VH-VL binders against Probable low-salt glycan biosynthesis epimerase Agl13 (agl13). Designs and how they scored, part 25

Target 1, 156 residues: Probable low-salt glycan biosynthesis epimerase Agl13 (agl13), of Haloferax volcanii (d4gu69)
Amino acid sequence: MPNIHDVEVRDLQVNADQRGHLVEVFRSDWDEYEIDPEMSYYSMTYPGVVRAWHRHLEGQIDHFVCPKGRITVGIYDDREDSPTQGELDTFVIGEHNQQVIRIPGDCWHGFKAIGDEPSLLINYPTNLYDYEDPDEERIPYDDDRIPYDWNAEIHG
Below, E stands for the ipSAE of ESMFold2; O stands for the ipSAE of OpenDDE; V2 stands for 0.75 times the mean of E and O plus 0.25 times the DockQ between their complexes.

## First folded at step 19 (VH-VL; framework fv_bebtelovimab)

Design T4 (from T1 with heavy chain V108I; at its last look DockQ between E and O 0.85; V2 from the best seeds 0.82)
Fold by OpenDDE, look of step 19:
Structure T4 (fold): chain C 156 residues (1-156), chain A 122 residues (1-122), chain B 109 residues (1-109)
Amino acid sequence: as target 1 above (156 residues)
Amino acid sequence: QITLKESGPTLVKPTQTLTLTCTFSGFSLSTSGVGVGWLRQPPGKALEWLALIYWDDDERYSPSLKSRLTISKDTSKNQVVLKMTNIDPVDTATYYCAHRGKPGYKGIFDYWGQGTLVTVSS
Amino acid sequence: QSALTQPASVSGSPGQSITISCTATSSDVGVYRYVSWYQQHPGKAPKLMIFKVSDRPSGISNRFSGSKSGNTASLTISGLQAEDEADYYCSSYTSRNTVFGGGTKLTVL
């Protein structure tokens, strides 16, 4: 269960057969959580690459799905008025764990591609990207302000 | 070699504004991820964080003392200044400035000044 | 405001191992993920001994180790030496706040 207020996770149904598998990654009639995307894009990321941190301060909500590969998603709540300020959520999603993560855009968020193959991330943001004035604030992935180390060793 | 040194008055009167300057070398506040913070320690008491300023001018303050504190930097001079208003005898303490933001280190102050004792007395 | 609680004092004989605890006493569970430890000798500035719960900076003796279980972080000093006598402070932080424990005085008997 998410620690951060307004972060939500939905399991996605994997329908597999002899031909492959189909996953519904977005449906407008889902009631479990609010999803109202204005656009969609995907990115491919090589193993070990971290794409963090950024946030959106103009009300954008992101929805992350990873249909191929595997990623660790990190979300940090730095919102001044949040009841979960200071909380961190991490999720591992991907091909073998199909989930959609609702991310309040005004939380710092990012992801790391893990495993040994490239990962595909599909995002369904609720706001259009403005090329002339992007609603994106960025800080380095290793920024001290966020108490999370993307490259921390994994212990068995 | 990273070094920091605190300077300012060692004796201040109640209600005055305390201004302390941290002069450092061995690093730059133009470097991404770097910060400089102020801490204090009353005699025989625990450490207390006061404020922190990062390379990108982001300022952070102790919630309990925020209304009294102002931190600023002059990157060209390698200096960070802390101002504390409405000083009271309870603010008597050794004040430290310290480096923050070493890659891989989180939330730590790895290099400290020697500290300067500030006594508040009428 | 969130607080970290340490024992006021601990003691041990040379060669022994001692442990200093640091417990988050606020209702905000999990907010302070990373814990660091500082050593302070009288009249000196604090020295970083442990960060990120269990990592040691370069040059720090492997006699110092850190761990965490639940809301309690621990600093263990093995093979206690006279020079280890000092005050020890735990610390943690969020993006908006850095906090310290009350400090623990370690006496080497």
Scores: ipSAE 0.841, ipTM 0.927, lowest interface PAE 0.7, mean pLDDT 94
Fold by ESMFold2, look of step 19:
Structure T4 (fold): chain C 156 residues (1-156), chain A 122 residues (1-122), chain B 109 residues (1-109)
Amino acid sequence: as target 1 above (156 residues)
Amino acid sequence: QITLKESGPTLVKPTQTLTLTCTFSGFSLSTSGVGVGWLRQPPGKALEWLALIYWDDDERYSPSLKSRLTISKDTSKNQVVLKMTNIDPVDTATYYCAHRGKPGYKGIFDYWGQGTLVTVSS
Amino acid sequence: QSALTQPASVSGSPGQSITISCTATSSDVGVYRYVSWYQQHPGKAPKLMIFKVSDRPSGISNRFSGSKSGNTASLTISGLQAEDEADYYCSSYTSRNTVFGGGTKLTVL
């Protein structure tokens, strides 16, 4: 269960047969998509690459899925008035564990591609990207302010 | 090579505003990831964090003292200033400024000034 | 609202090992993830001994080690020496707050 208020996780049903599989990743009747997506995009990220930390301050909600490869999703709650301020959520999702992660955009968030194959991330954000005035803040993935190390040695 | 030094009054009266200046060398507050913090330690008592300012102008304050504190920087002068309003005898302490944001260290103060004792009269 | 609790004092004889604890309140489980330790001799500024629970800065003796289990971090000093007599503070942080324990006075007998 997520530590951060308004972070939600939904297990995705993998419908397999002898041709392969089909996975629904968005339905408007799912609670995680209470606010409808306005756009979708995907990225392919090589193993070991981190894309973090990002946040949006105008109400955007992100929905991350990873149908190929494997990523660690990281979310950190720096919201001033949050009941879960200072909490961290991490999720390992991908081909082996298909989930959609609902991310409040005003939490710091990002992901790292892990394993030895490239990872495909699809996002369904609830706001259009405004090219004239982007609603996007960034800090370095290794920034002092967030007590998390994307590159920590993996043990046990 | 990194050095920090606190300056300001050593004796203040209740209700005044305390202004402390941290002058540093050996680093730039324009460098990504870098910050400067203020801390204090009453005589014989524990360390207490007061405030932080980062290279990107982000300011953070101790929740219990937030209403009394302002922190600011002047990167061209290598200075960080702390102001604390409505000073009271319980604010008597040694005040330190300290470097923050050493890569790979996460959430620590690795270089400290010598400290300056501020005494609030009764 | 949250605090880190340390014992007020510990003591040991030269050559022994001692451990200083640092416990976060149960309401802070999962928030204070990285713990650091500082040594402070009288009249001196604090010195960083351990960060990120168990990492040592360059130049810090391997007699100092850190660990954490649940809500409790520990600083262990092995081969106790007279110069280790000092106050020791644990510290942790979130993006919006930095907290220190109340400090532990180590006496070398």
Scores: ipSAE 0.775, ipTM 0.904, lowest interface PAE 1.0, mean pLDDT 93
ESMFold2 (binder alone), look of step 19: mean pLDDT 88; pTM 0.916

Design T5 (from T1 with light chain S54D; at its last look DockQ between E and O 0.73; V2 from the best seeds 0.80)
Fold by OpenDDE, look of step 19:
Structure T5 (fold): chain C 156 residues (1-156), chain A 122 residues (1-122), chain B 109 residues (1-109)
Amino acid sequence: as target 1 above (156 residues)
Amino acid sequence: QITLKESGPTLVKPTQTLTLTCTFSGFSLSTSGVGVGWLRQPPGKALEWLALIYWDDDERYSPSLKSRLTISKDTSKNQVVLKMTNIDPVDTATYYCAHRGKPGYKGVFDYWGQGTLVTVSS
Amino acid sequence: QSALTQPASVSGSPGQSITISCTATSSDVGVYRYVSWYQQHPGKAPKLMIFKVDDRPSGISNRFSGSKSGNTASLTISGLQAEDEADYYCSSYTSRNTVFGGGTKLTVL
């Protein structure tokens, strides 16, 4: 269960047969999705690469799906008026754990590709990317302001 | 290598504004991730964080003292200044400036100045 | 009232191991992820001893170790030495706040 207010996670149904598998990754009638996503893109990320941190302050909501590979998604709530200010959510999603994560854009968020293969991330944001004036604030992945270490050792 | 030194008045009267300067060497506030903070410690009491300024001019303040504090930096001089308004005898303390933002060192002050005792008395 | 609560004092004999606890209040559960520890000798500035719950800065003796269970972080000092006598403060932070415990006076008997 998410710790951060407005973060939502939905399990995605994997329909597998002899031909392969099908996963519904976006439905307008899902509560986790905003009714009108404006665009979609995917990114490929090599194992070990961190893409963090950024946020959107103009009301954007992101929806992360990882159909191939595996990623750790990190979300940190630095919103001034949030009841969960200071909270951190981490999720591992990917090929073997198909989930969609609704991310309040004004939270700091990012992900790390893990495993031993490239990961594909599909995002369904609610706002269009403005090439001339991007709604995207960035800080380094290891920024002191966010109490999360992407490179922390994983202990068994 | 990294050093910090606090300077300013050691005696302040109530209601006045306290201005402290931190002069540092061995690092630059133009370096991404670096910050400099102010802390204080009343005699015989616990440490208290006051303010922090990062390389990108992001200022952070203690929630309880925010209305009284202003932190600023002069990167070219390697200085950080703290101003505290409406000083009261309860603000008597040793004031420290400290370095923050070493990669991997989350939320810590790894280098400290020697501190300067500020006494508030009429 | 402090966000982090420490015992006022602990004591031990040379060679012994002692533990200092740092407990977050119930309202702070989950907020203060990383805990650090500082050592302070009289008249000196604090010295960072532990960060991120259990990491040691270079140059810090391996006699100092940190751990966390639930809402309580702990600093353990093994092989206690006279020089370890000092005040110890736990600390934690969010993006908007850095907090300290009330401090623990360690006496080496």
Scores: ipSAE 0.872, ipTM 0.939, lowest interface PAE 0.6, mean pLDDT 95
Fold by ESMFold2, look of step 23:
Structure T5 (fold): chain C 156 residues (1-156), chain A 122 residues (1-122), chain B 109 residues (1-109)
Amino acid sequence: as target 1 above (156 residues)
Amino acid sequence: QITLKESGPTLVKPTQTLTLTCTFSGFSLSTSGVGVGWLRQPPGKALEWLALIYWDDDERYSPSLKSRLTISKDTSKNQVVLKMTNIDPVDTATYYCAHRGKPGYKGVFDYWGQGTLVTVSS
Amino acid sequence: QSALTQPASVSGSPGQSITISCTATSSDVGVYRYVSWYQQHPGKAPKLMIFKVDDRPSGISNRFSGSKSGNTASLTISGLQAEDEADYYCSSYTSRNTVFGGGTKLTVL
């Protein structure tokens, strides 16, 4: 279970047969998509690359899926009056563990591509991207303010 | 080499506003990730964090003292200023400024000033 | 009371190992994940000894080590020396707050 208020996770059903597999990643009747997406985009990220930390201040909610490769999703609650202020959620998702992660946009968030293959992230945000005035704040992935190390050694 | 030095009054009266200045060298507060914090230590008691200001103007304050504190910076003069309103005898302490945000050193103060004792009269 | 609790004092003889504990409340275990330790001699500013639970700044003796289990972090000093006699503070943080333990006076007998 997620530590952060309004972070949600849904296991995705993988429908496999001799031809391959099919996974539904968005349905308007899923609780995680109570507010409908306005757009979708994807990115391919090489192994070891971190794309963090980002946040949105105008009410955007993100929905991350990773159908190819493997990522660690990180979410940190810096919201001043949140009941879960200071909490961190991490999720490892990808081909091996297919999930959609609902991310409140005003939490700091991002991901790291892990494993030995490029990772495909698809996002379904609830706000349309405004090219004239983007609703996106950034701080460095290694910023002092967030007690998380994307590059910490992974151990068994 | 990073150095910091606190300056300001050593004796203040209750209800006054305390203003302390941190003058530093060996780093710039315009450098990404860098911050300067203020801390205090009452005689014989524990360290207490007061406030932080970061390179991108982000300001953070101790929750219990937030209403009394203001932190500001002058990057061109290498100075950070702390103001504390409505001073009270319990605020008697040694006040420190300290460097924060060295890459790889999460959430620590790695360089400190020598401290300045502020005594609040009755 | 402080969010981080330390014993008021510990003591040891030269050459021994000692540990100093730092305990967060059970509700804060996931919030205060990175613990640091500071040494403070009388009349001096604190000196960083350990950060990120168990990382050591350059120039700090490997006699100092850190660990954490559950809501309790520990500073261990091996091969105790007279100069180690000082006050020791643990600290942790979130993006909005930095907290210190109450401090532990280490006496070298």
Scores: ipSAE 0.787, ipTM 0.911, lowest interface PAE 1.0, mean pLDDT 93
ESMFold2, look of step 19: ipSAE 0.772; ipTM 0.903
ESMFold2 (binder alone), look of step 19: mean pLDDT 90; pTM 0.932
ESMFold2 (binder alone), look of step 23: mean pLDDT 90; pTM 0.927
OpenDDE, look of step 23: ipSAE 0.868; ipTM 0.937

Design T6 (from T1 with heavy chain K66R; at its last look DockQ between E and O 0.82; V2 from the best seeds 0.80)
Fold by OpenDDE, look of step 19:
Structure T6 (fold): chain C 156 residues (1-156), chain A 122 residues (1-122), chain B 109 residues (1-109)
Amino acid sequence: as target 1 above (156 residues)
Amino acid sequence: QITLKESGPTLVKPTQTLTLTCTFSGFSLSTSGVGVGWLRQPPGKALEWLALIYWDDDERYSPSLRSRLTISKDTSKNQVVLKMTNIDPVDTATYYCAHRGKPGYKGVFDYWGQGTLVTVSS
Amino acid sequence: QSALTQPASVSGSPGQSITISCTATSSDVGVYRYVSWYQQHPGKAPKLMIFKVSDRPSGISNRFSGSKSGNTASLTISGLQAEDEADYYCSSYTSRNTVFGGGTKLTVL
């Protein structure tokens, strides 16, 4: 269960058969998509690469799906008026754990590709990317202001 | 290598504004991730964080003291200044400036000045 | 009211192991994920001993170790030495606040 207000996670149904599998990753009648996405893109990320941190302050909501590979998604709530200010959510999603994560854009968020293969991330943002004036604030992945270490050792 | 030193008045009268300067060496506030903070410690009492300024001019303040505090930096001089308004005897403390933002370190002050005792008395 | 609670004092004999606890208040559960520890001798500035719950800065003796269970972080000092007598403060932070415990006075008997 998410700790951060307005973060939502939905399990995606994997329909597998002899031909492969089908996963619905976007449906307008899902609660997670109460705001209509304006665009979609995917990115490929090599294992170990961190893409963090950024946020959107103009009301954008992101929806992350990872159909191939595996990623750790990190979300940190630095919103001034948030009841969950200071909270951190981390999720592991990917090929073997198909989920969509609704991310309030004004939270700091990012992801790390994990595993031993490249990961594909599909995002369904609610706002169009403006090439001339992007609604995207960035800080380094290891920024002190966010109490999360992407490179922390994983212990079994 | 990294050093910090606090300077300013050691005696301040109530209602005045306290201005403290931190002069540092061994690092630069133009370096991404670096910050300099102010802390204080009343005699015989616990440490208290006051303010923090990062390389990108992002200022952070103690919630309880935010209205009284202003932190600023002069990167070219390697100085950080703290101003505290409406000073009161309860603000009597040793004031420290400290370095923050070492890669891999999270939320810690790894280098400190020696501190300067500020006494507030009429 | 401090967000982090420490015992006022602890004591031990040379060679013994002692533990200092740091407990987050119920209202701050989960918010303060990373815990740090500082050592302070009389008249000196604090010295960073532990960060990120259990990591030691270079140069810090391996006699100092940190752990966390639930809402309580702990600093353990093994092989207690006279020089370890000092005040110890736990600390934690969010993007908007850095907090300290009330401090623990360690006496070496």
Scores: ipSAE 0.874, ipTM 0.939, lowest interface PAE 0.5, mean pLDDT 95
Fold by ESMFold2, look of step 19:
Structure T6 (fold): chain C 156 residues (1-156), chain A 122 residues (1-122), chain B 109 residues (1-109)
Amino acid sequence: as target 1 above (156 residues)
Amino acid sequence: QITLKESGPTLVKPTQTLTLTCTFSGFSLSTSGVGVGWLRQPPGKALEWLALIYWDDDERYSPSLRSRLTISKDTSKNQVVLKMTNIDPVDTATYYCAHRGKPGYKGVFDYWGQGTLVTVSS
Amino acid sequence: QSALTQPASVSGSPGQSITISCTATSSDVGVYRYVSWYQQHPGKAPKLMIFKVSDRPSGISNRFSGSKSGNTASLTISGLQAEDEADYYCSSYTSRNTVFGGGTKLTVL
């Protein structure tokens, strides 16, 4: 259960058979996609690499899926008027736990590829990317302002 | 070696604007991740955070005092300035400036000035 | 009004261990995730002792340790010495705010 207002998580149905599997990752009738995606992109990220922190200030909503590999998704609520200001959500998703994470774009967000294999992230944002004037704010992944350590030691 | 020093008036009258200057050495406020904050401590009472300014010009203010505070920096002079308007006797305190943003040190003030006592006359 | 509650005072004898608590007043998960501790001797500026719940800055004695369980962080001082007599403040933060506990006066008997 997400801590941040408007963060949502949907379990994805893995439909397996003798040919392999099929997973629906977007449907316009899912509540998590009430605002229609305008585009989709993917990235492959080497193990241990962090891609954070990003935010969007023009109303973009992101939808993260990880069908191959494993990532930790991090979301931090720095919104001034949010009822959940200061909250942090983390999710581990990937082959072992297929979910779509709905991310309010004006929260700081990103992910880290974990495990031993490259991770495939697919995003379905609700805004088109503007190549000449991107709606993208960035701060360092280890920035003082966000109380989260992407590289904290993990104990077994 | 990081050092900070507060300067400004030690006695002020109610309704005046208090201006305090933090002069520092051993770091640059142009360095990614670095910030300087202001705090205060009334005599015999707890520490209270006032404001913070980062290398990327981001400014943060105590919610209860936001309307009275302005923080600014002059990177070329290694200075950070705090202004607090409409001073009242309740604002009598020792004021500190402090360094923030040492790599690996999340959300802490690791170096402090000696502090400067500001007394507000009744 | 502080979001972090500390006992007003604690005491201990030389050589003993003592613990100072710091409890967040909210049950909200994730808001005050990282807790730090400062030591302040009379007339001096605060000194950072612990950050990120349990990490020690370089040069801080391993007699000082930190931990957290639920909404309560703890500072433990082992092998108590006379020089440990001071005020101790816990602190935490969000991206928009930094808060301090009310402070705990440690008396070494």
Scores: ipSAE 0.719, ipTM 0.898, lowest interface PAE 1.3, mean pLDDT 93
ESMFold2 (binder alone), look of step 19: mean pLDDT 90; pTM 0.932

## First folded at step 20 (VH-VL; framework fv_bebtelovimab)

Design KO1 (from T1 with heavy chain K106S, light chain Y93S R96S; at its last look DockQ between E and O 0.08; V2 from the best seeds 0.00; counts 0 for: pae O 7.1 > 2, placed apart)
Fold by ESMFold2, look of step 20:
Structure KO1 (fold): chain C 156 residues (1-156), chain A 122 residues (1-122), chain B 109 residues (1-109)
Amino acid sequence: as target 1 above (156 residues)
Amino acid sequence: QITLKESGPTLVKPTQTLTLTCTFSGFSLSTSGVGVGWLRQPPGKALEWLALIYWDDDERYSPSLKSRLTISKDTSKNQVVLKMTNIDPVDTATYYCAHRGKPGYSGVFDYWGQGTLVTVSS
Amino acid sequence: QSALTQPASVSGSPGQSITISCTATSSDVGVYRYVSWYQQHPGKAPKLMIFKVSDRPSGISNRFSGSKSGNTASLTISGLQAEDEADYYCSSSTSSNTVFGGGTKLTVL
């Protein structure tokens, strides 16, 4: 279960048959999708690459799905008025753990492609991208303000 | 070679505002991710964090002292200034400034000034 | 300090190993994920010895090691030497706050 206020996780139903499988990633009757997405995009990320840390200050909510490959999603709550300020959530999602992660955009967030193959991330944000004045703040993936190491050795 | 040096008054009276200056060299506060913090240590007691300012003007303050503290910087002079209002004898301490923001270190103070003792009259 | 608790003192003989504990209250577990350790000799500024629970800055002897289990972090000093006699502080940070333990005086007998 998520540590951060307003982070939500939904398991996705994989509908398999002899031709392959189908996964619904958005339905208007799901509670985490009360606000209609305004756009959708995808990215392919090479193995080992980190795309973090980003945040949005104009009310954007992100919804991350990884139908191909595997990613670690990281979310850090730096919001001044949050009951969970300072908390960190991490999720591993992908082909063998299909989930949608609802991310408050004003939390720092990002992901790392893990494994040996490129990872496909699909996002359904609630705000349109404004090319003239993008609502995106960035700090380096290894910035000391966020106590998380994307490259920590896995040793159980 | 990163160095920091604290300067300011050594004796202050209750209710005054304490102003301390950190002058540093070997880094720029214009560098992405870099910050400077202030800490104090009462004689014979533990370290206490006070405030922090980053290259992008992000300011953080100890929650218990936030109403009394103001941190500011002058990047062209390589200086960071701390102001602490309504000084009381319990504020007698050695005050340190310290470098913060080393990538991958996750929130530590890796270089410190020598400290300056500030005594508040009783 | 209320968030991180250390023993007031610890002692050991040259060549021995000692461990200094740093315990967070249960309400702070998960928020103070990474622990750092500072060494302070009398009259000197603190020196960073360990960060991210167990990592050593360049130039710090591998006699200093760190670990964490549950809400307790530990600094272990092996092969004690006279120069190790000092005060030791644990610390942890979020983006918005930094806290220190009360400090532990290490005496080398």
Scores: ipSAE 0.439, ipTM 0.833, lowest interface PAE 3.4, mean pLDDT 90
Fold by OpenDDE, look of step 20:
Structure KO1 (fold): chain C 156 residues (1-156), chain A 122 residues (1-122), chain B 109 residues (1-109)
Amino acid sequence: as target 1 above (156 residues)
Amino acid sequence: QITLKESGPTLVKPTQTLTLTCTFSGFSLSTSGVGVGWLRQPPGKALEWLALIYWDDDERYSPSLKSRLTISKDTSKNQVVLKMTNIDPVDTATYYCAHRGKPGYSGVFDYWGQGTLVTVSS
Amino acid sequence: QSALTQPASVSGSPGQSITISCTATSSDVGVYRYVSWYQQHPGKAPKLMIFKVSDRPSGISNRFSGSKSGNTASLTISGLQAEDEADYYCSSSTSSNTVFGGGTKLTVL
């Protein structure tokens, strides 16, 4: 369960058969998150690579799906008006855990590809990317303004 | 401008349900980001958070006391009510309601009521 | 023990500067980042003195300042005055919990 207000996670149904599997990653009749994407893109990320941190201040909402590989998604709420300011959410999603994560864009967010294979991330943002004036603020992944260590060792 | 005031019984018997009401002014629980919480402080002891309710009816409870607590609001009356069941003498404390909200005060209680001492005794 | 640890008491003379520490015992650094401080005089409600580690609410004297280093937040009171004698609580909140330190009694000698 998400700690941050407006962060939501939806399980995606994996329909598997002898031919493979099909996953609906977006449906306009999904009322739970009122998803209204303006575009979609995917990125491929090699294992161990961190893509963090950035945020969108112009109202964008992101929706992350990872159909192949595995990623850790980090979301940090530094919004002044947020009741969950200071909260950190981390999620592990991927081909073995098909979920869509709704990310309030004005939260700092990013992800790390984990495992031993490249990960594919599909994003359904609610706003178009403006090539000339991107709505993206970025800080280094290890910026101490966000209390999360992407390279922390995983212990069993 | 912002004021809060606790009301309710000051003496409660064990096993009963304690009902406290917070009446506030200077703000509205219809305002986004705003919340009202309850805290308590046993005599001579530290502060303890009990519950919190936000403008959107999001209720949050102390993990240790969740099973005994119910928080609710009446936005039209500017009131928040806390109910605590199965009261015990250990619950004797000054109970505070407090405001949580803008600007930039997320995560804190920036305005407090004067508190009401509730004594639990048979 | 609570998630936040404070010294039971501190003391100082008028005009001195004193510091009250608040050490996070939890590994949740995110919670710790937004430490707040409350002042409480006997028989009175707590008063917010510092939020977000170092920010002061309007009306709070600049004699009160907050900082952090590592897993320890600090409240510093400079130019100590008799009226500063009170209990001080550090606090931190998440979406699911708000915790307080055990409180520090400040005595002005």
Scores: ipSAE 0.014, ipTM 0.639, lowest interface PAE 7.1, mean pLDDT 91
ESMFold2 (binder alone), look of step 20: mean pLDDT 89; pTM 0.922

